# Ledger of designs, part 23: VH-VL binders against FAD synthase (ribL)

Target 1, 153 residues: FAD synthase (ribL), of Halorubrum lacusprofundi (b9lsn4)
Amino acid sequence: MTRVVAQGTFDLLHPGHVHYLEDAATYGDELHAIVARRTNVTHKPAPILCAEQRRDMVAALTAVDEAHLGHPEDVFVPIQRLDPDVIVLGFDQHHDEADIAAALAERGIDCRVERASGRDPRYEDELLSSGDIVDRILKQRGSDCDGAREGQR
Below, E stands for the ipSAE of ESMFold2; O stands for the ipSAE of OpenDDE; V2 stands for 0.75 times the mean of E and O plus 0.25 times the DockQ between their complexes.

## First folded at step 9 (VH-VL; framework fv_fasinumab)

Design b4 (from h3 with heavy chain E54W D55K; at its last look DockQ between E and O 0.41; V2 from the best seeds 0.00; counts 0 for: pae E 11.9 > 2)
Fold by OpenDDE, look of step 9:
Structure b4 (fold): chain C 153 residues (1-153), chain A 122 residues (1-122), chain B 107 residues (1-107)
Amino acid sequence: as target 1 above (153 residues)
Amino acid sequence: QVQLVQSGAEVKKPGASVKVSCKVSGYTLTELSIHWVRQAPGKGLEWMGGFDPWKGKTIYAQKFQGRVTMTEDTSTDTAYMELTSLRSEDTAVYYCATDYRWGKGDYYFDYWGQGTLVTVSS
Amino acid sequence: DIQMTQSPSSLSASAGDRVTITCRASQGIRNYLGWYQQKPGKAPKRLIYAASSLQSGVPSRFSGSGSGTEFTLTISSLQPEDLASYYCLQHNSYPLTFGQGTKVEIK
């Protein structure tokens, strides 16, 4: 049995997440999704939804066999515990698979690193990122102005 | 929404150093990965370096390695880019930019500062 | 380093025209490509991410296509407000590299 791990924030689920997890599932027999806790989220906006809610939503997806919460302090603890054969990265990561593999190796985690394909937009005005969803919400329902971005001033 | 506000224009002599600041608001600096891009007058964009959260360190373009230092003060939510041994060719508008990531399977977005003109002349 | 070759360097077109800008990578970058618009005196603004995904708030006349080594930004119907320089950016690997840029002028 080949165990696959996918991990992410999975905030405000969108078709991009579904595609990621479906693609990840093709790399093995069992897909485990690790949902990052808010405390583990650095150098990115905090998720809107709590970890438990995000986990429950991810767990409900057909491609996912089991969803787990991340460790509150060490993102590698769940990975070590699961001892996966494959870790699948998101398609839009700015990181090389080899770099991630090296980081895992330094921690005694022996698994290959793969990258999921991206989902092409299929519909007009389709939102394929949590950030875009947030931006849309703020634009339509919030008080933030477009001038917050320099390019729009 | 993320806002990046940079320090004002600088005029420097060759051989001098310049330190440009980029103050973050809307989100904390710890929630963002700051990068720096410059643009010489009438020229294109050039990536200088930026923080990689996976590596937990700042990555510099080789062209600037040894001459550029990027730092952060989380207490003031301010990022800094210091460039030493300035040359006339370093005359450019320097931008701080940030991407925020929602996680694996999510997409990345960027915001830009207004730019800081650094003029290097004798 | 990955070299990004962008073409043309400049173009002039009329309002309503279809405009195409190309970016070629020296090696495969999958879909790790963004397109940026920079209006005179302003900071760049991202239009397209992941090669073909339109960023929220960007007019639908903008579109991106391609994967691997060849990418295209298309403006289906050029508008006066589209006067700007456009840049591709690869983020497949460090160092991040921009195309040389394309200056779009409106006749």
Scores: ipSAE 0.011, ipTM 0.551, lowest interface PAE 9.7, mean pLDDT 88
Fold by ESMFold2, look of step 9:
Structure b4 (fold): chain C 153 residues (1-153), chain A 122 residues (1-122), chain B 107 residues (1-107)
Amino acid sequence: as target 1 above (153 residues)
Amino acid sequence: QVQLVQSGAEVKKPGASVKVSCKVSGYTLTELSIHWVRQAPGKGLEWMGGFDPWKGKTIYAQKFQGRVTMTEDTSTDTAYMELTSLRSEDTAVYYCATDYRWGKGDYYFDYWGQGTLVTVSS
Amino acid sequence: DIQMTQSPSSLSASAGDRVTITCRASQGIRNYLGWYQQKPGKAPKRLIYAASSLQSGVPSRFSGSGSGTEFTLTISSLQPEDLASYYCLQHNSYPLTFGQGTKVEIK
């Protein structure tokens, strides 16, 4: 049985998240998703939703067999406990697959590292990032018309 | 809004050291990955190094390994780049630039400091 | 190390012209390529990320294309304010590497 791990923040769910998890699921028989805690999310604005809610939303996706909360300090702890055969990186993740595979091997995690395909917008005005959703909300419903935030990918 | 404010211009003699600061506002330093890029007069951009959050450490370009140290002071949200054993060819504008630490692969230099001119002359 | 070969090194074009700048990677970098504009005396500014995605607030006359090893920045109708140097940056692998730059001048 091939166990696959995917991980991310998964704040406001969007079609990019669904695509990532669906693509990850194709690499094996069970897909386990690790949902980052607020303390792990330090390179972008803090997530809007609490970790438990984000985990529950991810768990409800058809492609996901189980969803787990990440470790507050060490992102590898839940990966090591799950002992996956494959970890699938998101399309936009900056890291080199070989470097990540080496870091996993250093921790005794013998698994393949793959990268999910990207998803192009399918509809006019489709939003494919949590940041874009937040920016749209602020632009349309915020108290200040110039409060919109640029999203990054 | 993220802002990166660098220390002022410096004039140094060959063999000296320089330490350039980059103060972050709008975010805390721990939310960003700070990189350093330099540009010699009339030349292009050259990456010197930056923090890799996955590895939990700074990666230095091999050309500068042993001469450059990049550090952070989270209590003041200030990053530093120190270059030692200065030579005339180190005359350049030095920029700090950001990536986000954690995300879905969006490590691009979205914000840049204003640049710090370091002149090395005898 | 991934070498980024950018061409041309400089160009001079008239307002309204279509301008094309090319960047070639020595090995595949997927879409991990950004385009930056640097006006004289100023810090670089990102125009394009992920090879083809336009930065918010950047005029739509700028576009990027390509993947793998060959990438193109296009300015569909050159404006006087586009006088600048343009750089590609790969961030697929360390060390991060820039193209040598393209200086764009208006005739």
Scores: ipSAE 0.005, ipTM 0.561, lowest interface PAE 11.9, mean pLDDT 85
ESMFold2 (binder alone), look of step 9: mean pLDDT 91; pTM 0.936

Design b5 (from b3 with light chain G28D; at its last fold request DockQ between E and O 0.66; V2 from the best seeds 0.00; counts 0 for: pae E 10.5 > 2)
Fold by ESMFold2, look of step 9:
Structure b5 (fold): chain C 153 residues (1-153), chain A 122 residues (1-122), chain B 107 residues (1-107)
Amino acid sequence: as target 1 above (153 residues)
Amino acid sequence: QVQLVQSGAEVKKPGASVKVSCKVSGYTLTELSIHWVRQAPGKGLEWMGGFDPYSGKTIYAQKFQGRVTMTEDTSTDTAYMELTSLRSEDTAVYYCATDYRWGKGDYYFDYWGQGTLVTVSS
Amino acid sequence: DIQMTQSPSSLSASAGDRVTITCRASQDIRNYLGWYQQKPGKAPKRLIYAASSLQSGVPSRFSGSGSGTEFTLTISSLQPEDLASYYCLQHNSYPLTFGQGTKVEIK
C-alpha cells in the first residue's frame, strides 16, 4: 500500500482545492490530508473557518481517505506518524520541493516529494481562491458595514 | 510539554460514586483529546472512553455506558471521569491519557497521568 | 469490536537476549497500532507508533514490525531496565482495544 500526504489550509473550499487533492490521490492507494491549524497559518490572512470544520469538509471529498488536523507545536509530527511514501505539494504552495525534502531528511522521514498540477479555469466567473471568495462576498454583501466602529479601539 | 496530574487515591463502598480529576498543564485542555484507561490489580489496560475530536463527542466503551460520565472544565483545564454504582470489580488504577486533537484513527497516547487508585470494598 | 490477541502472556529472559512479542488483530487495522511499556507501579509509556516507528527518546534496541493483522515488538538486546509489561493498542476504530499484555522478567 502507497500512502500519500497532502496538506494545506483548505479554508473556503473551491475547485482548486478539489483538483489538488484529486491529483495528489493519483500518486498512491490512500490519500491523507493534513489541515493546518489557525496558529500555523502565518504566511497569509487567518482562515475564516475553524480547523475542525475545514477538516470535516476535506474528509468528505471523494479523493480523500482520511483528514487530520496539523500538530500545534511541530508541523512535521503528523507526517512522521502517518509515515507516507509520497508528499504532494500544492501547485501554488510557496515551499520549494528541495527545501521540503531537506527538512524531511533532517527528521529521518524517507518519502518522495511531488507537486500537483495546476487547475485551469473551466467556467466564466469561477473563483479559485478563498481570498477571491471573501472579496466577492464583501463586495456583494459587505456594503452594509459602512460606518461600523471605524476609528475606535 | 503536556503534564497530567490526577487526584489522589480513594476508598469507596459498593453502590457509591467516584469522580477522578485530571489537571492539564503545559498546554490548553481545548487542544487535547482526553481518554480514560483503567487497570484492575494484576490485569491489563482497559479503555473506558474519551473525547473524539472527529465527531466532537465523548465516546464511551459500551461496557461502561450509563455508569460513566466524562466532562471537562476549560476554566481550570481539568478533565473528570465519574463512575457510579461502584462494584468491587471496579477496584482499579484509573489513568487519564491524551494526545493533541487529531483526526480519525490517530489516537496516540503520548501523555499519561500518574494514575488514581480507586478501591471498592465492603 | 476488534480483538487484540497478544502472546506470550509472560516470559523470562536473560540480559542480552533477543525478545519478540506479538499481537494479532481480529480484523485488518492497517498500521494503526502502538506499543506501550509499563514499568511496575508506573503509568504506561509509548514505545512504537504506526506499527514500526520508534518514539523519540526510546532506545534503538526496540523495534516494531507488521501491518494488517500481525504485529511484533522486538527488543534486540534485553536490558535490566526493560523489566515491564508490554501492551499493543489498536486505534483503527472504536472501541480502542489493548492486547492483554506481556510481562517480561529478567532472569
Scores: ipSAE 0.006, ipTM 0.632, lowest interface PAE 9.9, mean pLDDT 86
Fold by OpenDDE, fold request of step 11:
Structure b5 (fold): chain C 153 residues (1-153), chain A 122 residues (1-122), chain B 107 residues (1-107)
Amino acid sequence: as target 1 above (153 residues)
Amino acid sequence: QVQLVQSGAEVKKPGASVKVSCKVSGYTLTELSIHWVRQAPGKGLEWMGGFDPYSGKTIYAQKFQGRVTMTEDTSTDTAYMELTSLRSEDTAVYYCATDYRWGKGDYYFDYWGQGTLVTVSS
Amino acid sequence: DIQMTQSPSSLSASAGDRVTITCRASQDIRNYLGWYQQKPGKAPKRLIYAASSLQSGVPSRFSGSGSGTEFTLTISSLQPEDLASYYCLQHNSYPLTFGQGTKVEIK
């Protein structure tokens, strides 16, 4: 049995996440998703949803066999526990495959590193990033919050 | 690293209640799953119950159901275990144990408190 | 409930000896098994997690093997400091259950 690990923030799930996880699932027999905690997200705004909710949503996807919360500080703890055969990086993840491979080797983890394919929009106005979703929400609904506060004064 | 510091030893009479505390440091209580394990003198380890991060519920061993209550105060990062209707057989060292919240059925208990001796005697 | 049958209940061995402790689960618990060491008067310490993964900082003489229903903890070369009781723990399903324990004495 080949165990595959995918990792990410998975905030405000969108078709890009689904594609990533589906692609990751093709690399083995069992897919485990690791949901990063807020404390591990430093390169972008903090996720909107709590880690548990993100986990639950990821776990509900057909391609995912199990979803796990990441370690608060060390991303390799869950990887070591899962002992995967393959780690699949997201298309847009900034981690270098060679860097990850080296880090795994240093930890004595025998796991190959792959990268999932990207996904293009399939229809007009499709949003394939959590950030874009947030921006859309703010654009459409942000002004409504300001109006409600003025009415209560 | 995570540290668990438990309250001091207790001496109780049969029928009384005891509440043991477990203060967490290093990580927040919300990042950990606290479980309680006891050990009678000269006996093995016995799981009493703990927090399940998957369901978000506290799960108790059937043996203690109705008699044990596990609570958490996130403002002070302290977990509590209260055992009521104490019996002589409840004389044991009580441990809190934990690991970071991970997944379903994943409790490796990487961190342990120092233990709290509870003696029940007439 | 999943019963964990641990054996032996006690053993006495000499320094340098190979020691093996076994746990049998009444049901398939996959690799959701941990091994714990408890020295006299101390809290338990995890040695092995996920049936075969060595906890950081634990000497390499300790190893775990097995999956499903049969598991073993091995000490390849027993050291005096290994005097302790050892316990397996299944965490596949609730209630969590420990083995009965194995007391290891050094001759």
Scores: ipSAE 0.506, ipTM 0.831, lowest interface PAE 1.3, mean pLDDT 92
ESMFold2 (binder alone), look of step 9: mean pLDDT 91; pTM 0.936
OpenDDE, look of step 9: ipSAE 0.408; ipTM 0.805
ESMFold2, fold request of step 11: ipSAE 0.005, 0.000, 0.005; ipTM 0.606, 0.488, 0.598
ESMFold2 (binder alone), fold request of step 11: mean pLDDT 90, 91, 91; pTM 0.931, 0.933, 0.936
OpenDDE, fold request of step 11: ipSAE 0.499, 0.011; ipTM 0.829, 0.599

Design b6 (from b3 with light chain S53R; at its last look DockQ between E and O 0.03; V2 from the best seeds 0.00; counts 0 for: pae E 11.6 > 2, placed apart)
Fold by ESMFold2, look of step 9:
Structure b6 (fold): chain C 153 residues (1-153), chain A 122 residues (1-122), chain B 107 residues (1-107)
Amino acid sequence: as target 1 above (153 residues)
Amino acid sequence: QVQLVQSGAEVKKPGASVKVSCKVSGYTLTELSIHWVRQAPGKGLEWMGGFDPYSGKTIYAQKFQGRVTMTEDTSTDTAYMELTSLRSEDTAVYYCATDYRWGKGDYYFDYWGQGTLVTVSS
Amino acid sequence: DIQMTQSPSSLSASAGDRVTITCRASQGIRNYLGWYQQKPGKAPKRLIYAASRLQSGVPSRFSGSGSGTEFTLTISSLQPEDLASYYCLQHNSYPLTFGQGTKVEIK
């Protein structure tokens, strides 16, 4: 059996996340998704949702066989425990394949590194990032007040 | 320092159930991964199940699947193991044991409760 | 299931002797193996984690070695307080499994 690992924040779920996980699943028989802890998300704003909620949502996706929380101190701990045959990076993830492969080799993990394809928008005004969803909420809810603008100081 | 204090010894009849408690002190239960291990008199250690913080699921040894339930009450920092349909072969000392949910390396049973003797006799 | 075969089942040795206990895993478990000591009437206590790393507060006469499928616990100079049963535990994969145990007696 070929075990695949995908890793990400998976904050507000969107079709880009679903595409990533579906694409990752094609690389093997069993897809394990690792959901990053807040302390491991240093390259972008902190996630809106708690890690347990994000994991539970990812676990419910059809493409995902198991979802796991990441380790708060060492991102490679769950990867070592899972001992995957393939790790699939997200299309837009900032790590390059060579750096990940070197880190895996240093830890004695015999694992292939791949990168998922991106997803193009399929519907008018579709949002494909958690950040875009947050921005939309702030713009619409900050403007769409049932008289709240006049009732606020 | 983490301490695990278990409920007292119990004597049960075949077919009954038992619920053993494991109270955590010196740490909060939500930061620990509680497992249950039993030991029949004169026998070795047998893992029954435990909470896996990575998946968020409790994993039960197949031998006990359907008879054992492991729960936690975070308001009292107490974990519970309930075993139903007791038989004489369930006579054993039952231990709770921990890892930290979040450690540098991996799961290890760092701390153990004192054990709870459950005797099943007619 | 990963089976852990521990040997010997019992041994009797004199104070000062070198004692060796082995565990064999039915498949690779990397270094996800611990060694536990259980004195009569007491709960187990961890001695070794990650196959070879000594738990804080454990005497240096205890050491662990091995990886993959073959593991060894060594007591370099047996002392009277080492009278106990010793168990290996693999925690690489569920279900978690213990070796059968080794009862160590002092002659």
Scores: ipSAE 0.000, ipTM 0.567, lowest interface PAE 11.6, mean pLDDT 86
Fold by OpenDDE, look of step 9:
Structure b6 (fold): chain C 153 residues (1-153), chain A 122 residues (1-122), chain B 107 residues (1-107)
Amino acid sequence: as target 1 above (153 residues)
Amino acid sequence: QVQLVQSGAEVKKPGASVKVSCKVSGYTLTELSIHWVRQAPGKGLEWMGGFDPYSGKTIYAQKFQGRVTMTEDTSTDTAYMELTSLRSEDTAVYYCATDYRWGKGDYYFDYWGQGTLVTVSS
Amino acid sequence: DIQMTQSPSSLSASAGDRVTITCRASQGIRNYLGWYQQKPGKAPKRLIYAASRLQSGVPSRFSGSGSGTEFTLTISSLQPEDLASYYCLQHNSYPLTFGQGTKVEIK
């Protein structure tokens, strides 16, 4: 049996996430998704949704056999426990495959590192990032929030 | 990797109490659900109780309610099981076992302690 | 309480034989079932979780199947090192309950 690990924030799930996890699942027999905690997200805005909610949503996806919360301090603790055969990085994740491989080797984890393909947009107005979704929400609904604050003054 | 290391063997008189410890490493105690299982000599496994991460409560088997107390010291990553009013029938190997509480669902007992023999004899 | 009925209580087989152990639940437990191996004088070790998922590091000769009320642990080719007692565990609801166990002996 080949165990695969995918990692991400998985905030405001979109088709890009689904593609990532489906692609990751092709690398083995069992896919485990690790959902990052807010404290571990340093290179992008904090997730909108709590980690537990993100986990539950990821867990509901057909491609995912297990969903886990990340460690609050060390991203490698869950990986070490799961002892995967393959780690699949997201298409847009900034980590270098070689860097991750080296980090795993230092920890005695025998795991190959792969990278998933990106999803091509299928629809004209398709949003494939959480950030873009947030921006769309602000653009369309942001004015409603400002009106509510003015009424309480 | 998760390791559970339990305290050493105990010999007790009937009516006495025993407290078994289970030290956790790899993960913190707050990330794990610790359960206790015992096994009488030549017998099967029996669940005693454990922490339920969904309710946030320790649940005891009815058989041991009022006589067993499970506690945790997060500062030392050590779980404890205390059994009082010991009887000869309590002679068994006691195990701590754990599951990762932040996973999808509950898939219990992926790691076990080495066991602690408790002998109750007059 | 959910009762787990495990069968057989014991079996003796030769190396290379296919071995099957069954566990039946008194009510539906979905896939909340694990299989554990316990060698003499040792702590139990999980072989299977979620009824059919192989634990990391466990030989592929072990497999689990079933859902609902009937579950099976299969050893496709029994090895001498497989001498042990095996237990099923339901964790669908509290109290958690084990099967009675199956002692596997090697001829």
Scores: ipSAE 0.021, ipTM 0.660, lowest interface PAE 5.6, mean pLDDT 89
ESMFold2 (binder alone), look of step 9: mean pLDDT 90; pTM 0.933

Design b7 (from h3 with heavy chain E54W D55S, light chain G28D A50K; at its last look DockQ between E and O 0.05; V2 from the best seeds 0.00; counts 0 for: pae E 15.4 > 2, placed apart)
Fold by ESMFold2, look of step 9:
Order: structure tokens, then C-alpha cells, then sequence
Structure b7 (fold): chain C 153 residues (1-153), chain A 122 residues (1-122), chain B 107 residues (1-107)
């Protein structure tokens, strides 16, 4: 059996997440997804949803065999414990494959590193990032930042 | 290093509940994953449930779902297992056992409590 | 649930004998298996972790082998103090499951 790990924030789920996880699943027999905790998300805005909710949503995806919460202090601890054969990085994921491979080797983890393909938009109104979803919500449902709305009373 | 000391033996009637304690010393409870295992007289070991740091949830064996609650009091470094609606088949020795939460242990059940005999009889 | 089938259920052997206890998992558990010894009236004690790694302080006559679905605990030269019940435990997935146990007696 080939165990695959995918890792991400998986905040507001979108088709990009589904594509990533489906592509990752093709690398082996079991796909384990690690859902990052808020403390491990330092390179972008904090996630909107709590880690447990994000994990539960990821676990419900057909491509995912198990979903796990990340470690609060060390992102490599779950990887070491899962002992995967393959780690699949997201298409746009922050780290280079060589950097991840070096970090794994430094920790004595014998694991192949791959990168998933990207997903092209298929629909005009399709949003493929949690950031874009948040921006759309603020634009449509947020207050007018230039001042209180006038003439609506 | 880690020591688990359990509460004393209990005798209960059918339909009652029991709460077994497991006091941790030599380490901090919040860095451990406490599990509960029971053993009926003359029988094998049976896992009841425990805290899973990977999911962030307490996981109960389905056989006990709805009757068992596992809790922790960090102010006293004490874990508890409460089993309700007791039946005669719940007569067993109840053990607490532990693993490290975050990559510090050799996987499961490095340390065991001494066991607590719970007898359910009329 | 992963079922652990342990054999034999009991055995009786002389001091100095080689003893072999086997566990079979109903599905692949890689090396996520431990072996435990329980002496009469005592809590279990871990002997082997990760299928083959010997716990510190455990005599070298104990050894574990196997991966996937087939696992073996071997006592190379049985001693009187090895009178106990022995259990395997899988921790690849919840619920955690023990084998039924093997009672070892000295004749």
C-alpha cells in the first residue's frame, strides 16, 4: 500500500481544493489530508473557519480517505507519524519541491515529493481561492467603507 | 518517568454509574493522550476510547458510545472515565494508559495505571 | 474495524523452549503494531513497538517481526518469569484493537 499526504489550509472549500486532492489521490492507495492549524498559517491571512470544521469538510470529500489536524508547533510532526510514501504539494503552494525534499531529508523522512497540476477556471463566476471568496463576500455584503449608505431610508 | 495512579476498587449495582480517576505525575497531563482499556475477569484487553490529538477529539469505541465520557482536569493533572447504566458484564479491571500527544512517545501505551476493579452486582 | 486474530490462544512450554505467537490483521496496518505482556494481577507492559523495536529494559530473548498483515512475537529461550498473557495491539486506525491474547504457561 502507497500512502499519500496532502497538506493545506482548506479554509473556504472551492474547486481548486477538490482538484488538488483528486490529483494527489492518484499517486497512491490512501490519501491523508493534513489541515493546517491557525498558528501554522503565517504566509497569508488567518483562516476564516476553525480547524475542526475545515478538517470535517475535507474528510467528506470522496478523494480523501482520512483528514487530520496539523500539529500546533511543528508542521512535520504529522508527516513523520503518518510515514507517507508520497507528499503532494499544491500547484501554487508556497514551497519549492526541492525545499520540502531537503526538509524531509534533514528529518530522516524517506518520502517522494510531487506537485499537483493546476485547475483552470471552467465557469465565468467561479472562484478558485478562499481569498477571492472572502473578497466577494465583503464587496457584496460588507459595509460601504467610504461612509454610511445614504438615500436608503 | 510518567506515573499513572488510579482510584480504588468500586462495587456498584446495575443501573448505577462509576467514575474512575487516573492521576498523572512526572509529566504534564496536557502533553499526554489518555486512553482507557478494560479487562473482564479471565478475558482479554478491550480498548474503550481516548483522546486523539490528530483529530482533536475524544474517540469512543462504538460499543460504549453514549454510555462513556472521558474528561480531564488540568488543575489536578487527573483524567476521568465515567461509565453509566452499568450492567453485570461491565465488571472488569479498568486501566488508563497513555501516549505522548506530539511525537514524544514510542507510539501507544508507554505507561499504564495499576488498574481499578469495578464490580457490578446486586 | 481492523480485526486482530492472535494464535495460539494458549500454550504450555518448558524452560528454554522457543515460543512463537502470531497476529494477523484483517487489513494492512504497515508496522503500527505493539506487543504487550501481562503477568497475573498486573497491568500490561509493552515489549515491542513498531512491530520489531524492542522496548528499553526488555530482555533480548524477546523479538518481533512482520509488517502489513502478519506479525510474530518470538521468545528465543523461555524463562520461568515469562509466565504471562501476551497481546498484540494495532494502532493504524481507530478503534484500537487487541488480539485475543495468548496465555503462556511453564510446564
Amino acid sequence: as target 1 above (153 residues)
Amino acid sequence: QVQLVQSGAEVKKPGASVKVSCKVSGYTLTELSIHWVRQAPGKGLEWMGGFDPWSGKTIYAQKFQGRVTMTEDTSTDTAYMELTSLRSEDTAVYYCATDYRWGKGDYYFDYWGQGTLVTVSS
Amino acid sequence: DIQMTQSPSSLSASAGDRVTITCRASQDIRNYLGWYQQKPGKAPKRLIYKASSLQSGVPSRFSGSGSGTEFTLTISSLQPEDLASYYCLQHNSYPLTFGQGTKVEIK
Scores: ipSAE 0.000, ipTM 0.498, lowest interface PAE 15.4, mean pLDDT 85
Fold by OpenDDE, look of step 9:
Structure b7 (fold): chain C 153 residues (1-153), chain A 122 residues (1-122), chain B 107 residues (1-107)
Amino acid sequence: as target 1 above (153 residues)
Amino acid sequence: QVQLVQSGAEVKKPGASVKVSCKVSGYTLTELSIHWVRQAPGKGLEWMGGFDPWSGKTIYAQKFQGRVTMTEDTSTDTAYMELTSLRSEDTAVYYCATDYRWGKGDYYFDYWGQGTLVTVSS
Amino acid sequence: DIQMTQSPSSLSASAGDRVTITCRASQDIRNYLGWYQQKPGKAPKRLIYKASSLQSGVPSRFSGSGSGTEFTLTISSLQPEDLASYYCLQHNSYPLTFGQGTKVEIK
């Protein structure tokens, strides 16, 4: 049995995430998704949703066999314990495959590192990033907060 | 951060029972394998038992079989260890420790409770 | 049951000294060995897992080596804060078993 690990923030799930996880699932028999905690997300804005909610949503996806919360301190702990055969990086993840492979080797984890393909937009106005979704929300709904204050006065 | 918070110290008479609790936060109890380790005063660490995620069963050390029961309440994320027929030799600090439930063949106690002193005295 | 024989039972060393603790397993446990530090009145803390992997946040002066039946914990330069008891743990098979422990004192 080939165990595959995918990892990410998975905030405000969009078709890009689905594509990533579906592609990851093709590399083995069982897909485990690791959902990063807020404390582990340092190179981009913090996720809107809590880790538990993100996990539950990821777990509900057909491609995912099990979803796990990341370790609060060390991103490699869940990987070490899952002992995967394949780690699949997301298309837009900034980690270098060689760096990840080296880090895994240092920890005695014998698995290969792959990278998933990106999703091409399939229709107009498709949003494939959590950040873009947030921006859209702010653009469309941000002004509504100003209107509610004028009516109470 | 994962935290294990145990119940307070207990004083028991020989023959009595004690039930120690271990409340988990950070992770859910369903994501963790809880184990129990005790330490008699001035002595080493002794594994009592714990949940094996591969078999889905709680495994007990033979020394405690018949006297120890480990249970979990997932609704409150609390693990319990009950030890019956207490003896003076059971005087120890009892620890809950956790391992990530998922994975192949690896057991890690990377988080520990603060310990619960159980004193058995006549 | 797998027996873990830890040595020495105690040692006293000076700050800056190299300290070595050994754990021997009664049978092959591969690399399923952890090292734990326990300071007085505190719960144990994991230092090393998988025989040689350093736990996050643990100073680099700690290192683990070995496989099979012979394992070593090394403190390259002993610090005052390293005053503690150290335990090895095998998790190759049930029952899990600890070494007897090593008490490290600082001169």
Scores: ipSAE 0.016, ipTM 0.615, lowest interface PAE 7.9, mean pLDDT 89
ESMFold2 (binder alone), look of step 9: mean pLDDT 91; pTM 0.936

